VH-VL binders against GTP-dependent dephospho-CoA kinase. Designs and how they scored, part 23

Target 1, 172 residues: GTP-dependent dephospho-CoA kinase, of Pyrobaculum arsenaticum (a4wlj5)
Amino acid sequence: MTCYKLSRRRDLFAFPYPLTVWRDPPRSVEVVRDFVESYDIRHIYTVGDVVTRNFLEYGLAPTSVAVDEKTRRGIKVEGLGLYKRVIRVNNPPGYITEEAWAAVEEAVEGGVLIKVDGEEDMLSLAFIKLAPPRSVVAYGHYLGALVAIPVDWYRDSILRLFNYLEQCQQKA
Key: E = the ipSAE of ESMFold2; O = the ipSAE of OpenDDE; V2 = 0.75 times the mean of E and O plus 0.25 times the DockQ between their complexes.

## First folded at step 16 (VH-VL; framework fv_pritumumab)

Design K1 (from Z1 with heavy chain W100S Y102S, light chain W32S; at its last look DockQ between E and O 0.85; V2 from the best seeds 0.00; counts 0 for: pae E 3.2 > 2)
Fold by OpenDDE, look of step 16:
Structure K1 (fold): chain C 172 residues (1-172), chain A 120 residues (1-120), chain B 107 residues (1-107)
Amino acid sequence: as target 1 above (172 residues)
Amino acid sequence: EVQLLESGGDLVQPGGSLRLSCAASGFTFSSYAMSWVRQAPGKGLEWVSAISGSGGRTYYADSVKGRFTISRDNSQNTLYLQMNSLRVEDTAVYICAKDSMSFYGYFDYWGQGTLVTVSS
Amino acid sequence: DIQMTQSPSSLSASVGDRVTITCRASQGIRSSLAWFQQKPGKAPKSLIYAASKLEDKVPTQFSGSGSGTDFTLTISSLQPEDFATYYCQQYYDYPYTFGGGTKVEIK
């Protein structure tokens, strides 16, 4: 898929979407678990070190994850060994590179740890776009909340955010 | 090392009941869905039932729906299968399988199974 | 329910042979397909997941391919320890369903 770059309206990506949990773990993870079970969600994808750690620590094993291993807090994500397929990608902040797209394409099928050199935040959009039906994409909000997006309900709305992205070329 | 050990298999009469157990170790039990898979003598594999990590969601094959109940005790790292109204066609080795994920993963680990024989 | 049609039901081969087993799903399952090996009296062993991903410690002669409805397990060079029964399984949706199995026998 085509490389995309965030050029305008970055604030739109920081918007707390309807399924934002303003609780700390473990309650935030429990809320997502309850939701997933209630609606028979098939797949959970996490984007971000903190959210991934929290999910794993409190009893959820996401289908696939994307992390940058650059936690501002020096947080080591434990339990990543369960992902037998590791894909390393270069993804600068504010980008979804072709390499990142390819990784997400594989990751939506499950069992993938995407290690991102750069920033993984924008990969949430990639997951939302490519995730199969009955999926949830979860990521951390900058204010500390957990955002969990059921893609069947919000995919079309969220994909409109791509209108604010510019096509780009991956750095050689 | 992941270990799954089934127990409870026995010879029972048609219409009888039996409860199987699967003791799990070597992983965070509550984080993963678990399944029962059975194999009749000389036959292929058949999925029987699954349960989510927390136990909040259960799934059943049509062949056992209404008769079998899957459950788990996460404090004891144990998976259960309550089998009621057993039929001759339920005769099989029952195997517990660990899901690779919390939901809808592949089975990355299998137990050796326990034999259930239903016969008059 | 998703039906899995596996073929052939059995085959005879010699050590060093290339073996191909196919599995067809009655509907699209993306890549939610796993392959298992089972030897008599033993628990199944996971070989392939996500249609083409090799499980840990599985020999490289095993490979999986396909997506959607048609899938293939390939043993590039059959080894003595590879004589067994193989099963495909979809985990795209409950109820999970297995193929009928393929017994690989020595010729």
Scores: ipSAE 0.577, ipTM 0.860, lowest interface PAE 0.9, mean pLDDT 92
Fold by ESMFold2, look of step 16:
Structure K1 (fold): chain C 172 residues (1-172), chain A 120 residues (1-120), chain B 107 residues (1-107)
Amino acid sequence: as target 1 above (172 residues)
Amino acid sequence: EVQLLESGGDLVQPGGSLRLSCAASGFTFSSYAMSWVRQAPGKGLEWVSAISGSGGRTYYADSVKGRFTISRDNSQNTLYLQMNSLRVEDTAVYICAKDSMSFYGYFDYWGQGTLVTVSS
Amino acid sequence: DIQMTQSPSSLSASVGDRVTITCRASQGIRSSLAWFQQKPGKAPKSLIYAASKLEDKVPTQFSGSGSGTDFTLTISSLQPEDFATYYCQQYYDYPYTFGGGTKVEIK
């Protein structure tokens, strides 16, 4: 897929899309657990070190995860050994690079840890676009909430954000 | 390190009941779905039932729906299968299997199995 | 329900031969396909997950390929210890289903 970068309407990328949970863990994870069990969700994908740590710590192991391990000082994510397949990706802040797309294409099939050199936050959009039916994509909101997107309900609406991205140029 | 030990297999007459157990160790039991898989003598593998890590979701093969009940006790690291209204066709080795995920994964570890024989 | 059709049901091959076993799903399952090995009197052992990924400590003569509906397990050079029955299994949706098995005999 094509490299994209943020261009305009950055405020819409920070909007707390449904389902946003304003509770501390473990309660935030328990809300998502109840949702995934009630709606027979097949897959959970987490983007970000804090959200990934919380899901692993409180017993809702994600299907695949993306972390940078370098942007959250003092955060240790235990349990990453669960993921037998590790992919390292370069992804500058505000970008979804071609290698990030390729990594997410593999990760949606499960069992993958993506280690991002750069920033991982835009990979949530890649997961939302590529996840199979009955998936949830979870990431942290900058104000501290947990955002968990059930793609069956909200994929199309959230993918409108691509209208505010530009294609970028990469050196061959 | 992962260990799954089934017990409770027995000879039982048609219409009878039996409760199987699977003792689990070497992993965080509550984080993973568990399944029962059976294998009739000389036959292939048949998935029977699954339960999510929390116990909140249960799934059954059509051949056992309404007769079998899967459950788990996460405080005792034990998986159960309550089998009621047993039929000759239920004769098999029943095998406990660990899912690789809290649901919808593959089976990464298998137990030894326990034999259930249903005969008149 | 997703039906899994596995072939052949049995085969005979010599040590060193290349062996292929196929599995077809009745609907698309993406890459949610596993392969298991079962030796007589023993529990099944996981070989391949996600259609093509080797499980830990599985010998490199085993490989898997395919996606969607058509899948293949390949044993590139059959070893004496590879005598076993092999099963495919979809984990895309419940009820989980297995292929009928392929008995590989070395003679």
Scores: ipSAE 0.424, ipTM 0.776, lowest interface PAE 3.2, mean pLDDT 88
ESMFold2 (binder alone), look of step 16: mean pLDDT 92; pTM 0.914

## First folded at step 17 (VH-VL; framework fv_pritumumab)

Design M1 (from B1 with heavy chain S31N; at its last look DockQ between E and O 0.71; V2 from the best seeds 0.78)
Fold by OpenDDE, look of step 17:
Structure M1 (fold): chain C 172 residues (1-172), chain A 120 residues (1-120), chain B 107 residues (1-107)
Amino acid sequence: as target 1 above (172 residues)
Amino acid sequence: EVQLLESGGDLVQPGGSLRLSCAASGFTFSNYAMSWVRQAPGKGLEWVSAISGSGGRTYYADSVKGRFTISRDNSQNTLYLQMNSLRVEDTAVYICAKDWFYFYGYFDYWGQGTLVTVSS
Amino acid sequence: DIQMTQSPSSLSASVGDRVTITCRASQGIRSWLAWFQQKPGKAPKSLIYAASKLEDKVPTQFSGSGSGTDFTLTISSLQPEDFATYYCQQYNDYPYTFGGGTKVEIK
């Protein structure tokens, strides 16, 4: 094998990378469960129908969830009755609307089901921004992996992503 | 309907041991954290211990740490509290409480409790 | 540990009265504060979660407010069945801690 020397961009190698699980349930949920227990995580938020379903089905009930109920696979998410507060928001793809922000602000307190008309994926950033300490935000990667973000480790880095977003009006 | 039924309360001498049980029904037991809360006669509520849904994480009040052990059998839908080196001040009704989520800390359901009396 | 100071320890009121109970945390607990009702010889009953959200099937005369360190439970119009002991509890962090309780008695 070729010998390598780290001579530049050491920061890329020192950066803590998020938990990305390339396993199907239930193993994916188990891995996240072990993670949250190991690091004494107290709050779990899921974004996405499939992720939310898997967490509920395999024993890791999220504190709050965001779903769009438009699963590509026609999957019905069971167990959503667990959440006593339901908030419906309009959130077009690629946006975080004001009403979406408001919903997430309430959801981080727990017990909230956000039903998103549009796409919910951007709400993961909102949760990461607003989540309390010792939180994990979990969502599905487009390649099929489960991503779990421990907010305390990644918030600042992820917030820099907002530099690539444009402020807009709610009416998109 | 969610039901929590505690048992195992008894009269024991100081230094003795006792094991409490809480039989749970009406929900997927392993999905939720469980706690023990106690109430001394004529006193307020005191959190004692908590355990995650899987049982992989446990928490204890300082007053019981090293003496009490919380555990659960998810196959039997049962929560346990092993109490060793009991003291007179441990005398209380011990109540089983269900967490709303896997981790949250809000108890949405409570049992009736079981009385533990520690006396010489 | 987070200390919860609940006041008053007891109060006397009549049916129809407005009752206010206060709970103060020794440090910020955001909105992770719950209120419970307990009657003698009975299990506690959950009333409020997240400081201001009413539990299912709880009468609307109950309400909660506050965030950070100061919280309030309000009974807008006391009903006969509301005479009981009330407790606040923080679940911001372990160990979970309760207020000392407030006994609401009939005048």
Scores: ipSAE 0.859, ipTM 0.924, lowest interface PAE 0.6, mean pLDDT 93
Fold by ESMFold2, look of step 17:
Structure M1 (fold): chain C 172 residues (1-172), chain A 120 residues (1-120), chain B 107 residues (1-107)
Amino acid sequence: as target 1 above (172 residues)
Amino acid sequence: EVQLLESGGDLVQPGGSLRLSCAASGFTFSNYAMSWVRQAPGKGLEWVSAISGSGGRTYYADSVKGRFTISRDNSQNTLYLQMNSLRVEDTAVYICAKDWFYFYGYFDYWGQGTLVTVSS
Amino acid sequence: DIQMTQSPSSLSASVGDRVTITCRASQGIRSWLAWFQQKPGKAPKSLIYAASKLEDKVPTQFSGSGSGTDFTLTISSLQPEDFATYYCQQYNDYPYTFGGGTKVEIK
């Protein structure tokens, strides 16, 4: 609930944890939707511009989302007006800053768009830790797959990754 | 502009059947769960049924299980409620409600409702 | 099923009064509670979600609080357009359930 910084074993953060779907959208989103319906998942969180765009476009509106504001090639995510609360945070690569952590604490209650200045990928760990029961956290794998983590079954296993994070300096 | 327009309410005898429709517009229909909520004359609100965005999962209040069937046609942006074996206590205004997200349970938009009266 | 007990069932108040309405769940629902306003012959209007978050364009005299089992809707200074019936609704689990309603009438 404080600030965290990735310290070591970056390879473990890139592992394709279950459920990893090696299909292009819309099929990747359809697989997650079938899972969500079959296991009574009640909350869906997406981290990343591509994942968020695909979920909104292909029929699986997420409860809250996190995207970056890179503005390089202009990946456009339509439908973000759905979220009534927009929180802007700074989050350097490899960090979960105190303000990003607080934003995720609010976002798990629903209706939040987190706009990240920096990189949003580490926020998936914050979502996995903080999400209520019956949640799925979805993000993109760098090799193009969709990763969807049902927290009821995998939270404890994935939280072992916090052993490879260190406490940042707190500013107060 | 999000709009939900119910239709199909009528006067029917006990044991009869009726199908309600809710025409949806102004949003991507298949992205969201939908519900029916009813309100008997002079009474409070009662949730009746819900259906997932794909139509693959349905939920019912105990009072209507086995008698009512919720469905949707995503190509026509229409939600349905098939009501069979109607009873006098089913008399109510039936209201179409949109979930804010695929699954969340807070209804961000409501229709005006259609009146169903069950009497002999 | 989660039962919602709402009180009072009705109250009389004057413009400018502070009004409080209470809703209690039969089991923990965290913050998965909404408040709605309804005027006669009209559809319900959403006021508050997640126990305390105001809907767009809802005036700031409305506020919500609570978590777990006990929740409160507060109207800090009642306006003429606020005379209506108010409902709470839990959305923690199916079946979703509503409180019995509170009719707020002009004194």
Scores: ipSAE 0.754, ipTM 0.885, lowest interface PAE 1.1, mean pLDDT 90
ESMFold2 (binder alone), look of step 17: mean pLDDT 92; pTM 0.913

Design M3 (from B1 with light chain Y96W; at its last look DockQ between E and O 0.72; V2 from the best seeds 0.77)
Fold by ESMFold2, look of step 17:
Structure M3 (fold): chain C 172 residues (1-172), chain A 120 residues (1-120), chain B 107 residues (1-107)
Amino acid sequence: as target 1 above (172 residues)
Amino acid sequence: EVQLLESGGDLVQPGGSLRLSCAASGFTFSSYAMSWVRQAPGKGLEWVSAISGSGGRTYYADSVKGRFTISRDNSQNTLYLQMNSLRVEDTAVYICAKDWFYFYGYFDYWGQGTLVTVSS
Amino acid sequence: DIQMTQSPSSLSASVGDRVTITCRASQGIRSWLAWFQQKPGKAPKSLIYAASKLEDKVPTQFSGSGSGTDFTLTISSLQPEDFATYYCQQYNDYPWTFGGGTKVEIK
């Protein structure tokens, strides 16, 4: 029954939260891998086609992923057959719908590919809220950087963004 | 298809050394943690050691810590287990196991195993 | 270390029987539990991950349930090919640990 809609302070959702990596792949993925190794991170979640492709291609297999399978460059994400559970959800821009939220609840346990009809970027917030300890949630920043959120350190800070969301009714 | 092929199992004396290999194919080797799991004759499964995809982190069961060294050569897609100061209790089939993800802990593929016998 | 207590250690059953195997963790492991099947002379075969999620191509008579500390593998209608030894394994934290196994024999 959880549904959220972005309503105000959109600027805070665009802030490049730590860790933000301004490097091209594969180096961007290598920085996250070094972090994962250094801090005993156990779960890696990626949100977005480009991030997911780069992690799978450059050797950091994510525990679960969310993609919408549409990028402006026609990027094909190879290796999605790794995920044995595929969940399709509708998620309009600026929303975390009830079905998207439920999909993330399952995905944090691992092995899930969420295919989003709409836009997947808000699902990063759901992953950050729901992920177990020792998790990293990675997504793309609109200015081209890789953002990787270690939830043990930053979950509470990021969750304050929920103050700028509204409860919504279930969509489609 | 994913394949894991162990080799190097042998009969050795207590106190001896042995190096096991696991040749991996059918997946991007460096993207996944790897483990050794062993099974003594007529006994259950025991996890022995794990190594991260890059090789930068290693873990050992207490029963083998200080005696066994896990390593990997990502250019040759090969996992190793160097076993020193072997004891009769180390007698087992040693099985190479692939982590499903980088560091998840569930093994999605298993090798056939290689037998190590430690006896006088 | 997280100890896994698996029971029973052995059981005898007939084709068509419902079989239940339990596994108890010494501390909470959320849903980070797997079940494996092993036949004599063969490598273990993965059946279930995340306590309840069935592996690809595993027959649907197998199911898993539980969370926290208490977990169950159920074979709803035992088939001739299901006579084997079954193991649970926790992957909440290192060291990974296995239950002692449950040998399911034909009666």
Scores: ipSAE 0.684, ipTM 0.852, lowest interface PAE 1.5, mean pLDDT 89
Fold by OpenDDE, look of step 17:
Structure M3 (fold): chain C 172 residues (1-172), chain A 120 residues (1-120), chain B 107 residues (1-107)
Amino acid sequence: as target 1 above (172 residues)
Amino acid sequence: EVQLLESGGDLVQPGGSLRLSCAASGFTFSSYAMSWVRQAPGKGLEWVSAISGSGGRTYYADSVKGRFTISRDNSQNTLYLQMNSLRVEDTAVYICAKDWFYFYGYFDYWGQGTLVTVSS
Amino acid sequence: DIQMTQSPSSLSASVGDRVTITCRASQGIRSWLAWFQQKPGKAPKSLIYAASKLEDKVPTQFSGSGSGTDFTLTISSLQPEDFATYYCQQYNDYPWTFGGGTKVEIK
C-alpha cells in the first residue's frame, strides 16, 4: 500500500461526519433509533417521502415532516394523518423559498406536515438551521443512504454551507 | 380509535410493591413514548415517568426515582409501572398517557387511570 | 426544574362569560405549552398544544396564546359543559411539569 502524509486540509479528517446508514429498512431506522436513544434526542424531523415512510413504519414517529407532493415512484406514505397541521409550499429544485422557510419555522415546533411542490431536499438545511436542541434531521442521500444529522453537533459546520448559496427572490 | 386502559391499582401498605399495567390499542404502540401521570385525591396532575418507544430510554420524577420502574412490552402493546417501597404520598390515580410523537412531550390521549392507595 | 404557576386556582363564572386562565413558566419554554381539561372522575382531555393550537374536536370557544414564559387559556363564551378543572403543562424539558390547576365553577 502507498504511504500517505496528511499535509493539508486536516480539517476534513477532523470533521465529525454525521450518521450515514447504508442499510435498507428496517435496519436503517433501527440504527437511527439507537442513535436517538443513545444521545437523548427528542425531536426528529424527516425530509423526503421514503425516509418519512420508513420512520413512520418502523417505529420512529417524526415530530414534523417534509414530503414531496409529487410522490415519486408512486410511494404512498401512510400515517401522515398524525400531523394536524398541513402546509403546502412551492419550492423549486435547488431553492429554499421564503414560504418554505416559514413552513419550517412552524414545523420545528412540531406536528406539521409540509407538502412540497418541487423538491424538498433543501428543506433539510432549513430544519438544521432552525431545529431546537436535541434534534435530529434525517433525509435520504442520493446514493441511497439514510443520513441523520444531530443538530447540536453539526449546525455550525453545516451553516457554513450557506456561504455557497445565493440569496434570491422567491419568484424563482 | 386510540384506547388506553390502566389496571393493577390496589390497596397496599407502606413499603409494599405494586405493578400497574396499561393496555394500549388503536395505534402503533412502539412508535410513541408513553408516560405515567398521577393525581392524588383532590390534587393536581404530576408527571411520574416516561419511556421511549423502544424502551431504551426512561425518565423519572425525582419523587419516584429509585423506587419506580417504567417498562413496556411492545409485543403486547402494554405499558408497566413497577412501584416499590411505596409511600403514603404515592396514593393517587395513576394515568397512562400517550405521547404525540416519539418523544415530544405532548400527550394527545389519556387513560381513565387506576387508583393506588397506600395506607397502614 | 421548570415551575409552572397557574392562576387563578379557582374561579366562578356563568354561562356565556369570558374566562381567562394564565400560566407562567419559571423559564422560557418557547411554545411548548399544553392545556388540558379534566372533569371529576374522568380522564384528562387535551385541549391545546404548542400554546395556541386547538386539538381535534375542541370547540372554538377555547383559545390559547403566549410564548416564552407567559401563557393564557381563554374561553370566549363559557358553555355548560366547560365547567371543569384546567391544567397547563410544559414539555420543553424534563421533568415535564404541570400547573396547579384552575377549577372553573358555576356561579
Scores: ipSAE 0.879, ipTM 0.938, lowest interface PAE 0.5, mean pLDDT 93
ESMFold2 (binder alone), look of step 17: mean pLDDT 92; pTM 0.920

Design M4 (from B1 with light chain S31N; at its last look DockQ between E and O 0.72; V2 from the best seeds 0.79)
Fold by ESMFold2, look of step 17:
Structure M4 (fold): chain C 172 residues (1-172), chain A 120 residues (1-120), chain B 107 residues (1-107)
Amino acid sequence: as target 1 above (172 residues)
Amino acid sequence: EVQLLESGGDLVQPGGSLRLSCAASGFTFSSYAMSWVRQAPGKGLEWVSAISGSGGRTYYADSVKGRFTISRDNSQNTLYLQMNSLRVEDTAVYICAKDWFYFYGYFDYWGQGTLVTVSS
Amino acid sequence: DIQMTQSPSSLSASVGDRVTITCRASQGIRNWLAWFQQKPGKAPKSLIYAASKLEDKVPTQFSGSGSGTDFTLTISSLQPEDFATYYCQQYNDYPYTFGGGTKVEIK
């Protein structure tokens, strides 16, 4: 059973880890595309509605994705029918719940759309932990940049963030 | 509806050249890797070549490396295979295949194929 | 290169039989394995991805299992439309490689 919650040092979770791309789409997506082609990346995971929309629109179809259901905020992501397995989870802000963790365990195998009731931000950390070799995990930075984490290079460094999480019990 | 339509298969002599095309529709072509897979008459499937969605990265089976060139024109939604120095053992149905994602390796759609015959 | 050894190369079965087909990879491929069905004169049809996940509109008599190096396709109750040739394909790394095929024939 795996459940985590953020307990301290929220500033470190907002740090712009390598690779952070300070360009607007489509250029931001093009930088990631060049990286994935140059370094033999095999799997691309996106967390967040804007990142997922941009990757699908600008030609970098992700292996699996996580988005929330906040349609009233005017963000519409086209092309989600690509994913044949849809998993719905509850995930409060600052948590990686047991059900969210299990959903990511399945999503790293490919073809999964995770729909999050709550916030999906922390699922990027679960993807970074669980992704196979030669994966990139992409998410949005709150200041507007695109963050893309190549796990072969940076997984261990990013996983130090688990030192600032506490184990919790989350029941579905 | 996803559609992959191959063309350009023909009878050609050993040492000759041929260019295959695969017209794609029903999806955002540049978002996915594409592959050529071939099947010799009465034989199994053999992966031949792959190209990234942008066209910037290519891969080849050893049996064709140096003789075949995969390419794509994303403005025309067309995948190509230039085949040079053809040999009798290259005789096969050549099939265009779409990757499910940008890179993944599972083909969610297949064309019907185009026959290439290399014979004296 | 990752070699895929598929067995048997052919088998005879009756409608309603349970059949199993195996593939073995020459090195670990996690669960990056697909199964395809091909009928004479037709393009391959995708059945299973990620070793065990059924493709859309594939009937539930088909199932896949295994990870690492050893994989199995099972048809729990053979139907008349299931007489075909079946292939496994690894997609762990280039070059992608296929098993030699298993022809499932009517007794």
Scores: ipSAE 0.761, ipTM 0.889, lowest interface PAE 1.0, mean pLDDT 90
Fold by OpenDDE, look of step 17:
Structure M4 (fold): chain C 172 residues (1-172), chain A 120 residues (1-120), chain B 107 residues (1-107)
Amino acid sequence: as target 1 above (172 residues)
Amino acid sequence: EVQLLESGGDLVQPGGSLRLSCAASGFTFSSYAMSWVRQAPGKGLEWVSAISGSGGRTYYADSVKGRFTISRDNSQNTLYLQMNSLRVEDTAVYICAKDWFYFYGYFDYWGQGTLVTVSS
Amino acid sequence: DIQMTQSPSSLSASVGDRVTITCRASQGIRNWLAWFQQKPGKAPKSLIYAASKLEDKVPTQFSGSGSGTDFTLTISSLQPEDFATYYCQQYNDYPYTFGGGTKVEIK
């Protein structure tokens, strides 16, 4: 193996990388469960149909969830009746609309099901930005992994990502 | 329908031990945190202990730390409270409460409670 | 620990009256406050969560408001079945703590 010297960008080494689980359920959910319990996490938010389904099915009920109304793969998410407040929002791919922001603002308080017309993936950033301390935001990676972000560790770093996003005006 | 039924309440002497049970039904037991809340006669409510759905995390009020142990058997849908070194001030109706989520802190369902009396 | 100060400890009212109960937290708890009703010899009943959200099947005369440190439970028009003791509870952090309770009695 090649010998390496870390002479630059030590910050990359020191960066706390998020929990990424390359296992299928139930093991993926178990890993996240162990993580949240180990670090005394108090709030869990899931973004995505599959992730939400898996968390509910394997006993890690999220505080609030965002799902796509377009059931990709014919996936039916069971147990959504748990959430007493349902908010429907339009959120085109690659956007975080004002109504999506408003929904997430309410959802971080708990007990909310956000039904997204469009794509829900960007809402993960919204949750990370708005979540209270000791929160975890979980979503699916496009390669199939489960990603769990402890907000207290990553919020500042992730917020810098917004610098790469363009502010837009929501079109009626 | 969610049901929580406490049992095990009894009269015990100071320094004694007692184990309470809460039988749960009507929901996926292991998916939700559970708590014990107690109410002394004629007094208000006091949170005692909580346990995560898996049982991997527990929390205690300072008043019971080191003396009480919360646990659960998810295969039996039962919550437990082992109470050791009981004191007169532990006299109360002990109520089990269901958390709305795995972690949240809002109790959406309550049991009727079981009376624990600590007296000489 | 977060202390919850509930007031008044008791009040007398008549059917149809507007009743207001307040709860103050010793520190900010956001909106993570719940209200419960308890009748003698009965289990507590959950009324309000997240400070202002009404639990299922709870009559609409009940409402909650507030955020941060000051919270209010309001019964707009007291019904005969509403005579009971009410408690606030914060779930912002462990240990969970309750207010001292407010007994609503018939005048």
Scores: ipSAE 0.855, ipTM 0.926, lowest interface PAE 0.5, mean pLDDT 93
ESMFold2 (binder alone), look of step 17: mean pLDDT 91; pTM 0.911

